VHH binders against Deoxyribodipyrimidine photo-lyase (PHR). Designs and how they scored, part 8

Target 1, 134 residues: Deoxyribodipyrimidine photo-lyase (PHR), of Oryza sativa subsp. japonica (Rice) (q6f6a2r38to171)
Amino acid sequence: GPVVYWMLRDQRLADNWALLHAAGLAAASASPLAVAFALFPRPFLLSARRRQLGFLLRGLRRLAADAAARHLPFFLFTGGPAEIPALVRRLGASTLVADFSPLRPVREALDAVVGDLRREAPGVAVHQVDAHNV
Short names: E, the ipSAE of ESMFold2; O, the ipSAE of OpenDDE; V2, 0.75 times the mean of E and O plus 0.25 times the DockQ between their complexes.

## First folded at step 1 (VHH)

Design e8s (framework vhh_7sr4_2)
Fold by ESMFold2-Fast, scan of step 1:
Structure e8s (fold): chain B 134 residues (1-134), chain A 118 residues (1-118)
Amino acid sequence: as target 1 above (134 residues)
Amino acid sequence: EVKLVESGGGLVQPGGSLRLSCAASGFTFDDYAMGWYRQTPGKQRDLVADITSGGSTKYGDSVKGRFTISRDNTKNTVYLQMNSLKPEDTAVYYCAAEVYDWSGYEYWGQGTQVTVSS
């Protein structure tokens, strides 16, 4: 089935090692590749939360347009990382590729996603790519 | 490297005015929302005002009608015009680039002190 790249740290299509790894896996298995971003907003203040989301979504809209120009399916979720396992199941994906991050909120989100997939889709492989650890 | 440098703070009498400036470098300024926040010792930072890349503004309830945020994209600078200053406006004022990234780093200036006192 398809390979899904869950974009976490590197919000770009150029010079993205996790995306290159996901593309390599997809090519090797003759499977489609898709990119997903699940919003996990940083809180400055409660009163500024809606504006923070608007700003981020404008940047992600631009990223989605670039992906479309490259004929790369892009899925944007505003409901958080929990939407990633649902996407993986909906697409019948074989593999989820994610950026490695030492940051606690990112690591906790990834652990939750991996836990969900182990329970609900145990055949899905999960790959973490640490682009800065050469 | 992203840098935000505030200036224009100082001591002013009640009813006076100050203009804060924040010079930004190291990112595509035009693409980012910019904001001013303030903090008194022992309290959390509160939104004073923010401005989107398109010029849409939002103000904290306590400063509406007295403060005006603006930006000059040719100078990579955001401004806060503060009029009718009150003692309760005394705080350290911080410039922020409302950048969202997964790195865990938030882009803030070092702050500038505003003191309103007779």
Scores: ipSAE 0.000, ipTM 0.134, lowest interface PAE 10.8, mean pLDDT 76

Design e9d (framework vhh_8dlx_2)
Fold by ESMFold2-Fast, scan of step 1:
Structure e9d (fold): chain B 134 residues (1-134), chain A 117 residues (1-117)
Amino acid sequence: as target 1 above (134 residues)
Amino acid sequence: EVQLVESGGGVVQPGRSLRLSCAASGFTFSDYYMHWVRQAPGKGLEWIGNIYYSGDTFYNPSLKSLVTISRDDSTNTLYLQMNSLRAEDTAIYYCAREWDYLGEDYWGKGTLVTVSS
């Protein structure tokens, strides 16, 4: 099945090692590639920080436009990381590729996603790519 | 806890260059993309550009030839070099930590740059 790249920290399509890895896996298996981004739900988005929310949304519009130009399916979720395992199951994906990050919230979200997939889709391979060392 | 403190603003003559600094504390600076954003009086936010932890830079195409962003991870400092300043560059300049996955971006209080003669 498809390869899904869960974009965690590298909010870009150019010079993205995790995306290159995901693309290589998809090409090797003659499978589709999809990109997913999951917004963290409240409480991270407070009303007093609406300037920052506008800035984030403009960045995501650029990502979506760039993905469309590259013919990459792009999935944006506003319900948080829990939507990633649901997407993986819905697409029948073979592989989830994610950015490696030492940041605690990112590690905890990834651990939760991996745990969910282990229970509900144990055949899915999970790859972490450390773009930090590029 | 997380703090971003911009400095280097002030009154500057048209055609001159100016370098702004942003001192970061309260987080692992080298793990984050950093941004420069400005807001001119009575106008919305304008993204200037960002720099990845790798040092790669991406700029607003309308500003690319006029600005350079750099970072010094050893001193937790972000820089914005501006050249050929014009009256329309008058704005409050903000340093911002990436707004991505965490949904918690942090902004400094800003530093005012006034371009006049």
Scores: ipSAE 0.000, ipTM 0.177, lowest interface PAE 10.8, mean pLDDT 76

Design e9g (framework vhh_gocatamig_d2)
Fold by ESMFold2-Fast, scan of step 1:
Formats: structure tokens, sequence, C-alpha cells
Structure e9g (fold): chain B 134 residues (1-134), chain A 117 residues (1-117)
């Protein structure tokens, strides 16, 4: 089935090693590729000034427009990382590719997503790609 | 470790110009949105200008037409060109790697801009 790239760290389509890895897996299995981005719900995000939140969301809308121009399916979720396992199940995906991050909130989210998939969609492969080598 | 180092602040007369520079390290610069914030004495920090990874920009209403934000990905730098400066622009200006949906910003040390005769 499809390969889903959960974009976390590298919020770009060019020179993105995790996306390249996901694209390679999709090509090797003749399967579709989709990109997903999920906002992390945090207390300060709900209380952030409209301008700061607007700046972030407009950046993500431009990323989505760039993906559309490249004919690459892009899913933007505002309900948090829990939407990622739901997308994987909805698409019948075979593989989830995610950025590796040393940041604690990202690792916690990755662990939760992986745990959900082990329970609800056993057999989905999860690949974590560490693209930060500087 | 993320580092942002501002420079270019100083004393300038009303109507004058300054260019602020921010040198960044410790992250993939081209992947992130960068911003300039300012904090005036006794006031809260506010967003002045932002630039997306793709080059698109946003500005606070009171600086539109006067300030220009730009980036140079090859030099890992972001700039704020400030024209037609007003007394109300007096503040410490901070370079920030914008919130990356985890809700954590990284800030530079700040550079003081004083607009006074």
Amino acid sequence: as target 1 above (134 residues)
Amino acid sequence: EVQLVESGGGLVQPGGSLTLSCAASGFTFSSYELAWYRQAPGKKRELVAGIYSGGSTVYMDSVKGRFTISRDNAKNSVYLQMNSLRAEDTAVYYCAREWDYLGEDYWGQGTLVTVSS
C-alpha cells in the first residue's frame, strides 16, 4: 500500500532526506506517496497571539501549495499527532516514514504514534530517518 | 545547539535607516521560518517581520512599507532593513527561529535600536 511521510523536522520538499527515502520506498513497491504534517496541540498554542499562530499557519499553507504544484498529496492536520495513525489506517498504508528528532516532545509523539500503530495496524512498517548530519 | 546572533543596532535620528543582521547556526537554516521581534521598554515582545523558508514575508501593520526582511540561505543569515525610523521603533530587536509547531522559539541576545535626536 501507500507510503506516508510524516513531516516533522525538515519542513520542506527540496533536499529532504526523509522524503527522498519515502519516495524511494514508494517507487520500489510501485505505491503512492503522501506527505502529512500534524500540528502539536500545546497550551501556549491555544493562547498564542493570532499574529504568531497566523505566521506559522500561512507558512504551512505555502508548503501545501508547493506540494500541490508538484502533484504530491499533502495532508495538514490541526488536531495533533494522533491524526497520523488515523491517516495511515484510512489510506491502508504499508509504511510510515518519519523524521528522527532528538527533541523530547517529538520523541514522545513518535512513541505514541508507533504504539498506536502496533495496537491498531500491526504490520505497518515504521522508518525513522535522521537527516541532520551537520 | 541553535544560535542566533544579532548585529547592526545603534543610535539613529528620526527618519534615518539601519540594517540589522542575524547570523544563525546549529540547524538547517533553509528549512525554517525566521522572524524579527522587538521589545520596547516596559512593553511586551512583538512580531515585527517574518520570512518563510520559501521567501514570502509578513509584517506588522505599523512597519509595512518602511521595513524589509530578507534572508540569504547560503550565508545562514536574515536581515531587517529599517527605513523612515520613528521614536516608537526604539526597542531591543530579537532574531528568532520561528515556532516549528512544537511551540518553542529560539531567540538571539538582542540588539538595541534607539531612535532619538
Scores: ipSAE 0.013, ipTM 0.168, lowest interface PAE 8.7, mean pLDDT 79

Design f1n (framework vhh_7nfr_2)
Fold by ESMFold2-Fast, scan of step 1:
Structure f1n (fold): chain B 134 residues (1-134), chain A 121 residues (1-121)
Amino acid sequence: as target 1 above (134 residues)
Amino acid sequence: QVQLQESGGGLVQPGGSLRLSCAASGFTFSDYAMSWVRQAPGEGREWVSSISGSGGSTYYADSVKGRFTIARDNVKNTLYLLMDSLKSDDTAVYYCAAGSPEDWLEYFDYWGQGTQVTVSS
């Protein structure tokens, strides 16, 4: 089944090691590749949240346009990382590729996603790619 | 032990420039997106700018776009903020932090102690 790249930190299509890894896995298995981004739900921080969200949404619109131009399916979820396991199941994906992140809430979200997949879709392989590995 | 140490703040006149530095130790610096966050007198924390771990992507708050430049040196484990065309509204304590605009400020992992920037005649 398809390979899903869960984009966390490296919000670009060029020079993206995790995306290159995901593309390599998809090519090796003759499977489709899809990209997913999930906005993390956060406690309400009015001023800082509006500032961060505004530029992030503009960047994500450009990413979606770039992905469409490159014929990459792009899924944007505003309900948070919990939508990632649901997407993996809906697509019948064989593999989930995620960015390495040292940030605690991202690591906790990844652990929760991996736990969900082990419980609900135990055949799915999960790969975590460090963007600084060559 | 993780440490972030800011320097380079000071008093400047409107229209002046400053370069802030943040020396990082105790973690693998290149694995972290890094940010500058400021806090003006009587106000909450405001995100200013972020840079990806590799330095390949930079992000700026609308209030500083075109005036500030963020950069990093992963060999020296140092984060920089070049501030041009400073305005009185830029007066704040500037903090170095490990985190990115993809996170909320409360979820940034590490913070420095801050450096004071005062823009006044």
Scores: ipSAE 0.000, ipTM 0.133, lowest interface PAE 12.2, mean pLDDT 78

Design f2s (framework vhh_7sr4_2)
Fold by ESMFold2-Fast, scan of step 1:
Structure f2s (fold): chain B 134 residues (1-134), chain A 120 residues (1-120)
Amino acid sequence: as target 1 above (134 residues)
Amino acid sequence: EVKLVESGGGLVQPGGSLRLSCAASGFTFSDYYMGWYRQTPGKQRDLVADITSGGSTKYGDSVKGRFTISRDNTKNTVYLQMNSLKPEDTAVYYCARGTPEELFEYLDYWGQGTQVTVSS
């Protein structure tokens, strides 16, 4: 089934190790690839400064346009990381690929997503890729 | 370890005032964003007021002009002065710490909350 790349904070399509890994898995299984980005509406949208939020939204619009130009399905969720397991199940995905992050709130969100999938969709493979390992 | 302890909640009549305090420990307080959030039954937490390490403040639209956030870095404490209280201010009030990451501030620690009830 499809491979879903959950883009956490690294908002790029070029030189993205996790995306390349996800693309390789999808190609090997002759399956579609989808990219997902989940905003954390609480606390991110409540605590983010107006300037920072504006830059992010502009970047996400450009990222979505670039993904469309490359024929990559792009899903933007404003309901937070809980939307990711639901997307994986909805698409019947075989694999979720996510960036590794040592940052506590990102790590906790990823652990929660992995925990949900282990309980509700135990056949889904989860790959954590260190996109910053250079 | 990080600890946030709220105090100052209680029961007040409409038009009254309360001062909430949040005592922080386990980190270099002056380097962090601090905020006050509130939760009304049936709703998600909402921003009341926040203050950056540099002292810049932001307020929720419903409390502007009535509430004031401040911090004392020598006491590791953030305060919320609440004036002209209304019944709709009734909520559990939470202190939160934020840590910067990329284009966002992540709220990574929360206090246990303190109840504020505005009723006659």
Scores: ipSAE 0.000, ipTM 0.133, lowest interface PAE 12.9, mean pLDDT 77

Design f3g (framework vhh_gocatamig_d2)
Fold by ESMFold2-Fast, scan of step 1:
Structure f3g (fold): chain B 134 residues (1-134), chain A 120 residues (1-120)
Amino acid sequence: as target 1 above (134 residues)
Amino acid sequence: EVQLVESGGGLVQPGGSLTLSCAASGFTFSDYALAWYRQAPGKKRELVAGIYSGGDTVYMDSVKGRFTISRDNAKNSVYLQMNSLRAEDTAVYYCAKSDEEWLSYLGDYWGQGTLVTVSS
């Protein structure tokens, strides 16, 4: 099945180590590649100024346009990280690739997503890629 | 060109204190979030503390109550005041900012780091 890259930390298509890893896995298995971004819940975002949120949303809009131009499926979820396991199941994905993040809210979200997949889709491989510790 | 230059690291005894400084240039400092990360030998780099442009802060659980992050927009600087230092705090400390100006995506620009050694 397809490879899903859950874009977490490196919200870009160029020089993205996790995306390159995901692309390599997809190519090796002759499978489709999809990119997903899940906007974090409102309580997390309240610690950021409205200005920072505005820049993020503009960046995501540009990122989605760039992905479309490259014929790369891009899924944006505004309901939070819980949408990721549902996407993986819906696509029948074989593999979820995620950015490694030292941020506690992101790490907690990743742990929750992995826990969901272990229960509901135990055959899915999960890979974490750390571009910032290389 | 974005530049982040860390300073203030050194050797201290357990229970001691240090203040780390990060001098920034090449961007409008007051508009961006900044963070301190650390990396101990053989370990992954981890977020220690972050500060949004508006002054809101986030901390790693193991440093809450001991470390304080602050910023001075007039001086284009961010600081990490470290109190009650432990041997486990020994690491190279890095200053970082995100190009997207959002704390959860920090790490796009890094300084060279400053070494903190906590040893008796």
Scores: ipSAE 0.000, ipTM 0.140, lowest interface PAE 13.1, mean pLDDT 75

Design f4q (framework vhh_7qbe_3; at its last look DockQ between E and O 0.04; V2 from the best seeds 0.00; counts 0 for: pae E 13.4 > 2, grease 30.7 > 24.2, SAP .789 > .668, placed apart)
Fold by ESMFold2-Fast, scan of step 1:
Structure f4q (fold): chain B 134 residues (1-134), chain A 117 residues (1-117)
Amino acid sequence: as target 1 above (134 residues)
Amino acid sequence: QLQLVESGGGLVQAGGSLRLSCTASGFTYAMGWFRQGPGKEREFVASISWSGGSTYYADSVKGRFTISRDNAKNTLYLQMNSLKSEDTAVYYCAATSLDEYWEYDYWGKGTRVTVSS
């Protein structure tokens, strides 16, 4: 089934090692590729946080436009990392590719996602890629 | 274009219950319920993440209202219990878009709820 790239660190489509790895896996199996980004929602305070997130939001808008131009599905979730296992299951994905990060909160989020998939979708392969390895 | 259609509103006595539904014409991200009472601006009621793993409620409805969704049916629900006259409002379904994920960009036309004493 499809390959899902969970974009964590490198918010770009050009010169992205994890995306290239995900694209290679999808091409090798003649499967679709999709990109996902997840945020933590705070609906009561959305207007207050908007100014603080301007740079990130402009980048995500450019990514969505670039993905559309490449006929690449792009999913943006406001529910945080827990949306990722649900997306993988909904798409019937074979593989989840994630960026490597040395940051504890990102590693903890990835561990939680992997734990969910092991329980609910044990056939899904998980690949973690260092986006700037070499 | 994405369309949201609310249903389930009506007249109910104080202490009663209603369940509102909202059906989307396509894929939605986070979704929520807002309401507008007579002579007031729209206020937040409840929201739910796409997976249903995170929910948020206005303090005025905590413990009385429950938000849920069925993604296979593209449908959002609001179970309203222990209704009060202050809950009288037009209830609107809302969804976030890809471009402005921090704002509710898609809105239904609303369904009216009247709570009588």
Scores: ipSAE 0.005, ipTM 0.262, lowest interface PAE 11.0, mean pLDDT 78
Fold by ESMFold2, look of step 2:
Structure f4q (fold): chain B 134 residues (1-134), chain A 117 residues (1-117)
Amino acid sequence: as target 1 above (134 residues)
Amino acid sequence: QLQLVESGGGLVQAGGSLRLSCTASGFTYAMGWFRQGPGKEREFVASISWSGGSTYYADSVKGRFTISRDNAKNTLYLQMNSLKSEDTAVYYCAATSLDEYWEYDYWGKGTRVTVSS
């Protein structure tokens, strides 16, 4: 089934090793590739100021437009990281590829998502990639 | 512009139940319920993702309220059970969209819930 790349830290389509890894997995299994980004809900935001959030959202809109131009499915969620397991199940995905982040709240969210997948979609392979060190 | 219309408010006795509805005029990602009691600040009640797979509840309503949605009808629901006088408030439907993703930018006018003893 499809490969889902969960974009966290490296928010670009070019020179993105985690995305390249996900694309390689998809090609090797003749499977579709999709990209997902899940914003933390307002109660879970990491002390970000309104202006910082505005810059982020404008960048994500440009990224979504670039993905659309390349016919690369791009999913942007406002309900937080818990939307990722639901997407994986909805698409029937075989693989989740996730960025690495050193930030504790992000690591905890990532661990919770992986835990949910192990319980609800145990056949899904999970690859966590440290794009910063490659 | 996206419009949200709430319904289902009313007077109900403590311990009773009530179901609120909110119909959206277009596509939404996350939706939620907020409430404002007499002389109080507006507070979060519950939220739900577009897929329905992720729900969040305020501690004060957890176990008593259930949020759900029907995307075919663009409708959000709040089932409220075991109501208490503290639940008396105007309840507001809220939503986000892709264009203004980072906060709840669309709000209904509210529906009043009064819980009597």
Scores: ipSAE 0.000, ipTM 0.155, lowest interface PAE 13.4, mean pLDDT 78
Fold by OpenDDE, look of step 2:
Structure f4q (fold): chain B 134 residues (1-134), chain A 117 residues (1-117)
Amino acid sequence: as target 1 above (134 residues)
Amino acid sequence: QLQLVESGGGLVQAGGSLRLSCTASGFTYAMGWFRQGPGKEREFVASISWSGGSTYYADSVKGRFTISRDNAKNTLYLQMNSLKSEDTAVYYCAATSLDEYWEYDYWGKGTRVTVSS
């Protein structure tokens, strides 16, 4: 099945070690690669400065454009990280790659997603990769 | 635009079996089944990869339901055995396509499954 890279931190395709890792896995198994990003639901977004949210959204637009230019499937979820397990299952993904985030809510979300997959999709491999320092 | 059409729903007694089908109008990547019972939220049932090599099931249906697909016929199946009243729901077929940018999921209109006691 395809490899899904869950982008948690860096909103870029270039110089992203987690993406490179995911791409390598995909290539090795001759499987498609997809990128996913999930917007955190309230109140997490409300705790951010409006300026920061604007920056986030603009970054996502650029990311989407870059993905499109590379013919890389990109999934953007507004319902939060809880949608990631569903995506993994929906796509029949063999592997979920997630980069590391220092933000506690993001780490908690990652843990929740991993927990869900362990229960519902135990065959899915989960890789955590530091996108900045591998 | 991809269209999905479910069929095979109906009334069945508890302990019985039913086979659902979903026909896609074109190429699909991953496919899955979801269901929505009375007064409940739509929930995941099962999914299958394009090759059929990967299948996933909700805990509530593991061991009882089997998802499969025939790519030559662009058809998705759900074999439901040992049906329970709790399985009563509208079952929806869903599909994904590998696009440059994901904008929407493909969904059928649903087929109703009613399991009587």
Scores: ipSAE 0.000, ipTM 0.226, lowest interface PAE 11.7, mean pLDDT 85
ESMFold2 (binder alone), look of step 2: mean pLDDT 85; pTM 0.873

Design g1n (framework vhh_7nfr_2)
Fold by ESMFold2-Fast, scan of step 1:
Structure g1n (fold): chain B 134 residues (1-134), chain A 118 residues (1-118)
Amino acid sequence: as target 1 above (134 residues)
Amino acid sequence: QVQLQESGGGLVQPGGSLRLSCAASGFTFSDYAMSWVRQAPGEGREWVSSISGSGEYTYYADSVKGRFTIARDNVKNTLYLLMDSLKSDDTAVYYCAKDEWLSGYDYWGQGTQVTVSS
């Protein structure tokens, strides 16, 4: 089935090792490829935090435009990483590809997503790609 | 331990130029976006510019677009802000910040003072 790339670290389409790995898997199985990004919620917004969020949203809009230009399905989730397992199940995906990250909140989110999939969709393969070591 | 150390600030006349540097250590520099944030006297913090970990994507506040250029050297673990056509309203303490994108800023430098005055 389809391959889903959960974009965590390299928020770009060019020179993205995890995306290239996901694309290779999809091509090898003649399956569709989709990209997903989950926005982590913030506790509250003040003036400085609003400007920081504006920067992030502009980057995501650029990513969405670039993905559309490449005919690559792109899913943006504002409710956080919990939506990733639901997407994987809804698409009937065979594989989830995710970035390796040393960041604690990102690792915790990945562990939770993998735990959900192991419990509810054990046939899904999970690949973690460390672009830093590629 | 993560450390960020700014330098390059100073006094400059309107229309002048400065180059700020931020030396980073204690983390894999190329894996993280970096930002410049400034605070003018009596004001709150204002985001100025950000650069992706690879350096491929750059973003600027409308107030500085076309005048400032953010850059990085991932071999030397150094972030730069090249400031051209400086105006009096650019007077501020400029902070280097490690940008977690999803989580916001987790580490800040101590700041470098930029004063634009005749």
Scores: ipSAE 0.000, ipTM 0.128, lowest interface PAE 12.9, mean pLDDT 77

Design g2s (framework vhh_7sr4_2)
Fold by ESMFold2-Fast, scan of step 1:
Structure g2s (fold): chain B 134 residues (1-134), chain A 117 residues (1-117)
Amino acid sequence: as target 1 above (134 residues)
Amino acid sequence: EVKLVESGGGLVQPGGSLRLSCAASGFTFSDYAMGWYRQTPGKQRDLVADITSEGWTKYGDSVKGRFTISRDNTKNTVYLQMNSLKPEDTAVYYCAAEDYLGEYDYWGQGTQVTVSS
């Protein structure tokens, strides 16, 4: 089945080692490749935080446009990381590739996603790519 | 220790130019989106310009066509080239760095730009 790259840390399509790894796995199995980004839900707090969110959303729009220009399927989820296991199951994916991140909320989200897949889709392989060690 | 250090501010006459620099340290610069914001006394900070790690840029409506943002990942520096300056551009200009989760946003101390005759 398809390979899904869950983009977490490296918000880019060029020189992205996790994406290259995912593309290699997809090519080796003659399977489609898809990219997914899940926006972490955040409480509304301050005007400054609103501006920072705007910065992130502009970056994601630029990424989506670049992916479309390259004819690479790109899924953007605003409901948070829980959308990732649902996408994996919906597509019948064989493999989920994710960035390694030292950030606590990202690590907790990764652990939750891996736990969900281990319980509900135990045949799905999960690969984590650390850009510093690849 | 994360540090953003702005430089290049000062006093200029209307129609003049300034180039602001922001030197960054303590994080992986190429992973961060960088921006310039400005604040006038009694008002909230406004986005002037931002640039992603891919080099895609966005400008505030009041500065579009006059200001140019750029970055040099080999020097961990972001720049703001300010042309055709107007008295309305008088403000403290802040450099900002943001990760993609919005979990970390870093701000410089600010640099004063004054446009007057």
Scores: ipSAE 0.000, ipTM 0.167, lowest interface PAE 10.1, mean pLDDT 78

Design g3g (framework vhh_gocatamig_d2)
Fold by ESMFold2-Fast, scan of step 1:
Structure g3g (fold): chain B 134 residues (1-134), chain A 117 residues (1-117)
Amino acid sequence: as target 1 above (134 residues)
Amino acid sequence: EVQLVESGGGLVQPGGSLTLSCAASGFTFSSYELAWYRQAPGKKRELVAGIYSDEYTVYMDSVKGRFTISRDNAKNSVYLQMNSLRAEDTAVYYCAAEYDLWGYDYWGQGTLVTVSS
């Protein structure tokens, strides 16, 4: 089935090693490729959070436009990383590709996502790609 | 270790100029989005200006045309050139580096800018 690339640290479509890996897997299985981005929950300081989110959302809008220009399905989730396993199950995906990140909250989220998939979709392969140390 | 250090703050008269600098260490600077925030006494922290890794810039309406953000990846630094300063610009200015679009950010300790005669 489809390959889903969960975009984490490398928020670009050009020269993105994890995306290239995901594209290779999709091509090898003659399956669709989709890109997913899930916003992490931010601390609930309403005024500062809104201003920070404005900067972030402008970047995401540019990313979504770039994905559309490349004919890549792009899914944006504002409810956090828990929506990633739901997307994988909904699409009947065979593989989830994710960026490796040394950041604790990202690793904790990835561990939770992997745990969910192991329990609820045990046939899904999970690949982590470290673009900085290859 | 990851560190952001701001400098360039001080006391300046209305209509004057200041350049703030933020020196970064401990991470791959060129991959980060950089921003300047400020917090005035008794006010909430607000985004003043941001610069993306591709050098696209964003500005708060009240500073547009007066402030310019720039970055130097070779020096791991981001700058805020502030012209035509007003009393309302008085604040502690913070440098922030956003690892990715998630908002995993590193913050400096801040530098005080006082605009007063």
Scores: ipSAE 0.000, ipTM 0.185, lowest interface PAE 10.6, mean pLDDT 78

Design g4n (framework vhh_7nfr_2)
Fold by ESMFold2-Fast, scan of step 1:
Structure g4n (fold): chain B 134 residues (1-134), chain A 118 residues (1-118)
Amino acid sequence: as target 1 above (134 residues)
Amino acid sequence: QVQLQESGGGLVQPGGSLRLSCAASGFTFSDYAMSWVRQAPGEGREWVSSISWDSDYTYYADSVKGRFTIARDNVKNTLYLLMDSLKSDDTAVYYCAKGEYLEYFDYWGQGTQVTVSS
């Protein structure tokens, strides 16, 4: 099945460590690759202004356009990380790749996503890619 | 246009200290979270630290927690990274970025090289 990269830290397509790992897994299994981004609630954003969210959303729309130009499916969710397990099941994905995160709220969200998948889709492999690389 | 200029890198001995600065212009610095990101030789980019617009919240990578301190001066539009107890593993180019770990990094600085060796 497809490989899904849940984009958390490196919000770009070029020189993205977790995306390269996900692409390698997809190529090795001759499977499609998809990228997903789920917006976290406002308490995880440290910028004060609504216009900052506007810049984030414009950047994500540019990422979606760049992904489309490369024939790479891109999914944007505004309801938060809980939509990721539903996407994985809907696509029949074999693997979820996520960035390693040192932030406690992000780690808790990832743990919840992993827990959901282990219960509802136990055949899905979950890979955390550390940006430290080694 | 947004401009981010890092400085303060250099060669330092293990256990030493450095203070990195990032001068920001072209945007309302006090409205945005700011971050430090590093890239070691042959490695991908690694998030190091983020600070909220008002300095009330700071976050650190586990590898630097307790050794590094992120700070900002909204009057001078400057971001700082105070690095104590430096280790050889801290050798990297350090980049200033507009935004926080969970935000899209719209703009990156040119970087400043930190080398920790004997």
Scores: ipSAE 0.012, ipTM 0.257, lowest interface PAE 8.3, mean pLDDT 78

